# Ledger of designs, part 28: VHH binders against Probable RNA 3'-terminal phosphate cyclase-like protein

Target 1, 375 residues: Probable RNA 3'-terminal phosphate cyclase-like protein, of Arabidopsis thaliana (Mouse-ear cress) (q9c578)
Amino acid sequence: MVMMKKMKGSQSFRQRLLLSTLSSTPISIDEIRADETIPGLRPHEVNLLRLLEIVTDDAVVDINETGTRLKYKPGTIVGGKNLVHSCSLSRSIGYYLEPLLLLGLFGKKPLSIRLKGITNDPRDASVDTFRSTTLNIIKRFGVPAEDLELKIEARGVAPNGGGEVLLTVPNIKTLSAVHWVEEGMVKKIRGTTFSTRVTSDFEHSMRFAARGIFNNLLPDVHIFQDHRAGAQAGKSPGYGISLAAETTTGCFISADTTVSCERPDETGELDVEKKERSPAEDTGVEVASWLLQEIEKGGVVDSTHQGLLFLLCALSEQDVSKVRVGTLSPYAVETLRNIKEFLGVKFAIKPDPLTGTVILKCTGSGLINLSRKLS
Short names: E, the ipSAE of ESMFold2; O, the ipSAE of OpenDDE; V2, 0.75 times the mean of E and O plus 0.25 times the DockQ between their complexes.

## First folded at step 9 (VHH; framework vhh_podentamig1)

Design h24D (from dx4 with G54D; at its last look DockQ between E and O 0.73; V2 from the best seeds 0.00; counts 0 for: pae E 2.8 > 2)
Fold by OpenDDE, look of step 9:
Structure h24D (fold): chain B 375 residues (1-375), chain A 118 residues (1-118)
Amino acid sequence: as target 1 above (375 residues)
Amino acid sequence: EVQLVESGGGLVQPGRSLTLSCAASGFTFSSYAYGWYRQAPGKQRELVAAISGDSTLYADSVKGRFTISRDNAKNSIYLQMNSLRPEDTALYYCARGRKYFVTYFDYWGQGTQVTVSS
């Protein structure tokens, strides 16, 4: 009788579901925002459960009337072709992509899924960051590049979305352990600006401003413009920029930002501080500066990807992974806790005072995709 | 005051080896990247090798022959030059750079002359 893991609270909801599913561990979560003005699961959390139902067989989701209690029995990860999922507009597609990528790797079948919703939002990693950085990180763990792809078919920003991406994830047998401690040096920066239902001048301004920050640092900087119009431009006006630095050792460090021009005064969710529409130039400078800060923190991944890196290590074959990161983010720390809880994988953590980075070592759990049908 | 002082240059015959040293002072040594540049007569200054942490970069012309290294305890950078060629003749400069970047440098030494001649 597989004992149900009992948990409380809304913290790390996405990651708990992911690890539950990957470890085939049923979970119950009580007291989900029970004392808050708006109790219970959020729309994007409920939507994530629906996504899990789409990509798995025989999953059981039981939510009480108030949404303050969840019982989740994970199903078998199936994957499949031509799947379609409409994401909640309360979070961007990036919210869903992270767990979906990992789940897709361990499905019975390769995964092909169309996701609809918000492609770029400041709260989550953008689809551009996933494409430029996240996928490349995953490839380092032995995932075939040929079948791993994220296509941006339409862009959408808050509040009304209208974006659409096509994700393809190969199903693998195992992830490879990694020895990834060499950061290298930045050899090139690539970026993408986008705009929807606004003039492309915003993109030009951002691009120019961002480029200006890098002009004296390295010569190989290219920022591409992805202006969308019509049906491909979603349903709300906005613009943004995504940057990724590639190092000589194959590391990718990223930063991105999005500006939504029509933020509904919606009372309830995160007061995304009506940041007064900063000039597009400022946005470009900001994101470029952020990228530099991330680079300077060191490590083989940026702060946003630390959690993912640790998950990948923990899910890898029963061999030692060694990785270098910058200062641990709160999300990363929480990820380590969850990994220990669900997978029993412990990381040895060794700070390097000379570099300000941290070395982490673990033995992977040895997760094997036994259901993989040999196509 | 930030200082970079090169040493070890000289006249050598082709095929011989030479080790250049650069002593750094006036700043936190481990916080920066470092590089060796060279400038031959009538030519532009060119990057020879760079080091950031344990990562290294080499110009194609010196790859396999030159090795850049650092000693944090001595606040020093080194360039081991093997199999020297006449075309390696140049004034060699030590440079301090921004960590994790390949070609951004803000301070330079005075240089040390390397002459490879039969």
Scores: ipSAE 0.668, ipTM 0.848, lowest interface PAE 0.5, mean pLDDT 93
Fold by ESMFold2, look of step 9:
Structure h24D (fold): chain B 375 residues (1-375), chain A 118 residues (1-118)
Amino acid sequence: as target 1 above (375 residues)
Amino acid sequence: EVQLVESGGGLVQPGRSLTLSCAASGFTFSSYAYGWYRQAPGKQRELVAAISGDSTLYADSVKGRFTISRDNAKNSIYLQMNSLRPEDTALYYCARGRKYFVTYFDYWGQGTQVTVSS
């Protein structure tokens, strides 16, 4: 039989599949929610497997009858143009963008894929955050800027979605190691409000509240409005705000949120408690406060991007990367464990108690895209 | 009790140097950004230099002449002032602000007078 890495449980499903595919490591996962009332893989997890089948060749996916056991033999990452994927509505497009951004870099062809679903929700990073912050983080690792793009063609929120984005990702040979420890100081704040099937007055309220906080901190603040109507407004009413701070050394720190109708989880109400709709002014204050908290933690990325940062460092050339981050999030710690398990990369972690930040160093695994084509 | 205590001011001749010190107490030193401001009689308070972590900023009028630094072990901020000019005459304030921001500050010291005159 195929030599497989044996694993258990539902945790880290997205990262396990991502790292399995990037490292060409077949995996077998048992006991996926085996003791739960509704056992097995969730619809968004099955949907992710279908996405992997779209962007790779020769992947083998074997799921037992109850979804409690998965055997996954990763295929060759191909990429390609004119691809379309309808994402599960229980999670946003952001759930799928996260692995796609890394997978697309190591494809045989550049990736151009249209993703349909929910563009904004409070659980996953919004498509605005991917555009404003996530893509800029990736570019620091030697990825061509002009070929890495996310277009928001329609917005959609829970429960019915109806949003659409076009993602383009260049294929590359290798990622460059980084020395990225200089945080700089915040020089400007940019943001985007959106509204779908509600009055655009909600955007004004959020923007006004957020600017009220930032005007006491710096002069260069601009928050754009993005009211959508007709087909571009998706199928459900909602509004939200995405903010990014840029520093003098080119760091981006982000926060975002979305207010929409309550959505049941994939298994009913027991899996997650849905956030109550809040007044637009309170939403603006909340996101502004969250952004300030992320900035105060220090580091070259916000806490929600720590995992991506560590993945990029670990996938880079066999050279030393050194990065500074704020307080490690639980997700970041989980990411470090998965990196070691799949790539054998161990990070040296040195807290800096004087600044409250943490320095991490690793030697990249040296992933090389041997099947790369330029077109 | 938050406290910023400036020292090192005095009367000096043009072209000479002076080092200002600011001792911080009553709070976690590394949690904040710091700045030096100055105010001449009848004029507005202006930023001279700021520091947060390893990042520094300087007013154009002092670039190349003044250097801000910090000593985390001594909970202190310094301003090295070289090539002093009569227009540098002012009351110099140490200020504390939000980490990673240097535009607005929430606490100010009492100031130390620097007078540049022949």
Scores: ipSAE 0.353, ipTM 0.684, lowest interface PAE 2.8, mean pLDDT 89
ESMFold2 (binder alone), look of step 9: mean pLDDT 84; pTM 0.850

Design h25T (from dx4 with S55T; at its last look DockQ between E and O 0.67; V2 from the best seeds 0.00; counts 0 for: pae E 2.5 > 2)
Fold by OpenDDE, look of step 9:
Structure h25T (fold): chain B 375 residues (1-375), chain A 118 residues (1-118)
Amino acid sequence: as target 1 above (375 residues)
Amino acid sequence: EVQLVESGGGLVQPGRSLTLSCAASGFTFSSYAYGWYRQAPGKQRELVAAISGGTTLYADSVKGRFTISRDNAKNSIYLQMNSLRPEDTALYYCARGRKYFVTYFDYWGQGTQVTVSS
């Protein structure tokens, strides 16, 4: 009788569900925001559970009346073609993509799923960042590139969304351990601007401003425009920019941002502070500067992707992975804790005083997709 | 004030070795990348080697012969030059660059002359 793991609180909810599912470990989570003005699970969290039900078989989700308690028995990851999921508008599609990518890798069948919702939001990694950076990181672990794709069919920003993406994830047998400690040097920068229900001038301004930051640093800089109109432009006005630096050793460092109309906070209260929309030029400068900061932190991934990197290492074959990262983010630290709890994988952590980076080593858990149907 | 001071240049015969040093001051040494440039008479300045963190880059003409290194404790960069050739004759410059960028340098030393002549 696989004992149910008992947990408390709302922290790392997404990651707990992911690791529960991958490790086939039932969980109970109590005291989910029990003391908050609005107790219980958030709409996007409930929606994530629904997504898990779509991509797995025989999952059991039990939520109490107040949403403060969850019992989750993970099902078998199935995957499948032509799946459709409408994401909550409280978080962007990026919120769902991270766990979905990993789950898709270990499904019985390859995964093809259409996700609807918000494509770009400042709280989560954008779909552009997933395309430019996240997928490339995953490929490093032996995932076939030809079957791993994220297509942006429509853009959507807060509050009303209207975006659509098509994700394709191959199912694999195992992830490969990696020796990934060489950062290299930035050889090129690629970016994408988008705009919805606004003039394309915003994109031009962002592009120009961002480019200005890089002009003296690197010659190979290209920022593309993805202006959308009509049905492909979603239901709300907005614009944004995503940037990714590629290094000589195949590392990708990313930064992105989105400007959209005021979202009601989680409490539904419109934070009326009309943050004067910063000029589009400023947005371009800010994101470019952010990218530079991330680059300067060092490591083979940016701060946003540290958690994912560690998950991939932990889920890999029973071999040693060695990776270099910058200063550990809080999310990354929490990820390491969760990995230890669910997978029993421990990382050796060694700071490198010469570079200001950190080396992490682990032996992968050796997760094998036994249900993979040999096509 | 940011300073880069090169040393170690001189006259050597072909096939010999020489080590150049660059002492940096006036800034946080570990926060930057570094490079060696050279300029021969009548030629443009060219990148010889660069170091950023643990990553090194070399011009094709010096690969296998030259080694760039750094010592954070001494705030110094070095260029070990082996198997020197007459075509290596140039004024060699130490440069400070932006970390993890290949070709961006913002400060330069005065240079040290390397002459390879039989």
Scores: ipSAE 0.747, ipTM 0.892, lowest interface PAE 0.5, mean pLDDT 93
Fold by ESMFold2, look of step 9:
Structure h25T (fold): chain B 375 residues (1-375), chain A 118 residues (1-118)
Amino acid sequence: as target 1 above (375 residues)
Amino acid sequence: EVQLVESGGGLVQPGRSLTLSCAASGFTFSSYAYGWYRQAPGKQRELVAAISGGTTLYADSVKGRFTISRDNAKNSIYLQMNSLRPEDTALYYCARGRKYFVTYFDYWGQGTQVTVSS
């Protein structure tokens, strides 16, 4: 009889599957939204399981009739070329990119996969943020830069998506431990505005408003316009802006937002109060302000990347990683718990009250990609 | 009340040293970046040195001669000025800016005069 790690509830679903797969730990999750009017797994969660079946071999997925119980036996991570996956529109492509980036590193073959769906949505990091910030964080752990790439082929926003990206992830043997505590000083800000099925004037308005905030802070600010038309504009009208600050020590801090006509909540319900479309100028001001707030929190990553940072440290070689972050987000705290549960890695946490930041240290689990193929 | 109070200025001979101090009060010291600026008669105010989160920056004209530092326990910023030259004569300002940004500052002290002459 296979010994399964027993778990309950819907929380941490993405991380539980990721860590189960990376650690080869079978899991059984019961009581998934068992008391809700619409019980069980959500469309994006089922879709993630289908994605795992595409990028792994011999995975076993057993879901009961109501979706309230999952038994998952992870397969071997294979990767491969010419893969295509249509992501559920209940969440963006970013929901799926996060686990894929880590899974692809430990595949038998390098991963090349086309993902179709929503490229930009406020519930997940945008594909622009993945390209500008997330990939650079991963590269710090010894991942080859040339083979880690995200191409944005078409944009799509909620509700109907129609976007497409091509993700390439190299397979590696191990991740390197890091000593990463110096935030540095902001030396440049880069960004991308986009629009689909609306006038490009929205891009100009967002760019102009954001530059108005940054002009008195530093000279090196460039925000690009990415207007999409025709087939590349997806199926729904929307616009948005993604910003990243780069520091003198190579840290990247990000913020992004997207405005769409209408999107369902996580349960697929549209019965929430519809919000009025914000003027594009206000959107530019808000994301610029959010970026400044994330920078002010300190740390080598923004709040939304803390979980990824800790996962990378915990998966790295059996050596000490030391990192500085700002205020720990709830997601980051949850990530630390899941890391301990699946990998047995504990972080030593030391607040630095003079800076308002926190230092975390761990010895990596030493994950080794024994299945790695030479090309 | 936000305050930045400079001290340590004075008249010194060329080749000698001075230490400027800036006492900060009325706000959380660790939440900000700090800099020293100077302004000579008839010239624009120029950045001398800046510090944020352990990172320092220096103007080319003072690099190797001046050192900025801070003492978080004393809520103070210092400028150690060695090998002083007559062209270092200026009114020196302590400034506070947004953390991690050292090009633009939102609060300035009243300044302390440094005069380097034989």
Scores: ipSAE 0.367, ipTM 0.685, lowest interface PAE 2.5, mean pLDDT 89
ESMFold2 (binder alone), look of step 9: mean pLDDT 85; pTM 0.850

Design h35A (from dx4 with G35A; at its last look DockQ between E and O 0.83; V2 from the best seeds 0.68)
Fold by OpenDDE, look of step 9:
Structure h35A (fold): chain B 375 residues (1-375), chain A 118 residues (1-118)
Amino acid sequence: as target 1 above (375 residues)
Amino acid sequence: EVQLVESGGGLVQPGRSLTLSCAASGFTFSSYAYAWYRQAPGKQRELVAAISGGSTLYADSVKGRFTISRDNAKNSIYLQMNSLRPEDTALYYCARGRKYFVTYFDYWGQGTQVTVSS
């Protein structure tokens, strides 16, 4: 009788579900925001559970009336073609993409799923960042590139969304351990601007401003425009920019931002502080500067992707992975804890005082996709 | 004041080895990238080698022959040049650059002359 793991609180909800599913470990989570003004699971969290039900068989989700308690028995990851999921508008599609990518890798069948919702939001990694950076990180672990794709069919920003992406994830047998400690040097920067229900001038301004930051640093900089109109432009006005630096050793460092109309906070209260929309030029400068900061932190991934990197290492074959990262983010630290709890994988952590980076080593859990149907 | 001072240049015969040194001062040495450039008579200045953290980059013409290294304790950059060729004859410059970038350099030394001649 696989004992149910008992947990408390709302922290790392997404990761807990992911690791529960990958490890086939039933979980119970109590006291989910029990003391908050609005107790219980958030709409995007409930929606994530629904997504898990779509991509797995025989999952059992039991939520109490107040949403403060969850019992989750993970099902078998199935995957499948032509799946469709409408994401909550409380978080962007990026919120769902991270666990979905990993789950898709270990499904019985390859995964093809259409996700609807918000494509770009400042709280989550944008779909552009997933395309430019996240997928490339995953490929480093032996995932076939030809079957791994994220297509942006429509853009959508807060509050009303209307975006649509098509994700394709191959199912694999195992992830490969990696020796990934060489950062290299930035050789090129690529970016994408987008705009919805606004003039394309915003994109031009952002592009120009961002480019200006890089002009003296690197010659090979290209920022593309993805202006959308009509049905492909979603239901709300907005614009944004995503940037990714590629290094000589195949590392990708990313930064992105989105400007959209004010979302009601989780409490539904419109933070009326009309943050004067910063000029589009400023947005371009800000994101470019952010990218530079991330680059300067060092490591083979940016701060946003540290958690994912560690998950990939932990889920890899029973061999040693060695990776270099910058200063550990809080999310990354929490990820390491969750990995230890669910997978029993421990990382050796060694700071490198010469570079200001950190080396992490682990032996992968050796997760094998046994249900993979040999096509 | 930021200073980069090159040394170790000279006249050598083809096939010989030479080590160039660059001493840095006036700034936090570990916070920057470094490179060696060279300029031959009548030619443009070209990147020879670069180092940022533990990563290195080499021009194709010097790959396998030259090695760039750093010593943080000595605030110094080195260029070990093996199997020297007449075409390696140039004024060699040490440069400070932005960490993790390959083409951005803001300070240069005065250079040291390397002449490879039989």
Scores: ipSAE 0.701, ipTM 0.872, lowest interface PAE 0.5, mean pLDDT 93
Fold by ESMFold2, look of step 9:
Structure h35A (fold): chain B 375 residues (1-375), chain A 118 residues (1-118)
Amino acid sequence: as target 1 above (375 residues)
Amino acid sequence: EVQLVESGGGLVQPGRSLTLSCAASGFTFSSYAYAWYRQAPGKQRELVAAISGGSTLYADSVKGRFTISRDNAKNSIYLQMNSLRPEDTALYYCARGRKYFVTYFDYWGQGTQVTVSS
């Protein structure tokens, strides 16, 4: 008999698998979209299970015929080199990077894996955001900067992808607890535009619009262009922009977006009473405004990284972590719930009405990488 | 409409302390960053300290001696200046900027003079 943690529904799929694997807790999930017209697991969810089979040994995956029930017995995280995974095009590579970054830290071997698919999509953080912001958050928990890298070999956008990244993750023994409450002040803004199978003029327009917003706030703003051609441009036309603000205390706050180019209406009609802005100009304004909104919320991370922050705190050594965030996002609240359910870690949450931020404290679970080879 | 009014300056002997205040009005106080700047005669204006949210920043020349703080209920920003030195003599300005930005400021007070001398 195997004791399985029983759960229902489609929510938190990535975190449930991540926490199941890190805590060696078998799970059974029932009623996965059971009442929907298309029931069961989605292609990207099944694809994530295949990725887990690549990076672990002895995982057991049992999915019923309709995909509405999953039984998952986690394997041992191995990692390794020369791994390749083709991600489902129903979500971007970023969907897979979230759990993979944490899993790779606790493998028997360092992880080096090539991920193929969509690099930039509005539903998931872009690969640029992972490189500029997400990896820096992880490094604060004692992860060596050497070999924690993400290389963008080719870009791909919806619908046909064709992008490729190389992720390297060092294996570690433990994560360090953090005392991370000082947000600092924004000292620089960096960004990357990209374009694939479209003119690089879209990148100029996005950059110009974003810089126009930032120029009255600080002098140190630099947005790089990344125009891709040939095989490195993937299989679909698109463009986008990723921005990160760095603070004086080493915090990174991010925003990104991606646009697939659509064919204009063949009539070419525009409302003559309203002058249409360039779509790329609007995109540049929107992402810059989103970045400023995230900065104004406060905290040491943006709202999209709150879940990762709490996972890192909860997985860390048995010592107190203390972090400041802005208003908790729905995803962050769900993350806290899943952490308690799998790791037994409880966060003390104290709003700070003077700043409009929230302080969270926990004692980490003390996860130790017992599979790691010692010299 | 937007107003920043400094007070608390004066003549002080070296080694003593002084507290500057900046009263803000005409806007939502908590939505902004605040800074103290100073300008000595013949010198350029320099940042002394800044505060936004729970974060503070200090010039190297005043670290450990000066403390910036704020009171949202009183819409006020303070600069506690301890162990004053003659080189701290300057006109001190309160400034307002976008929350978490300390490079450009859109409103400045008139300033309050601090003079440190025997």
Scores: ipSAE 0.549, ipTM 0.793, lowest interface PAE 1.6, mean pLDDT 90
ESMFold2 (binder alone), look of step 9: mean pLDDT 85; pTM 0.861

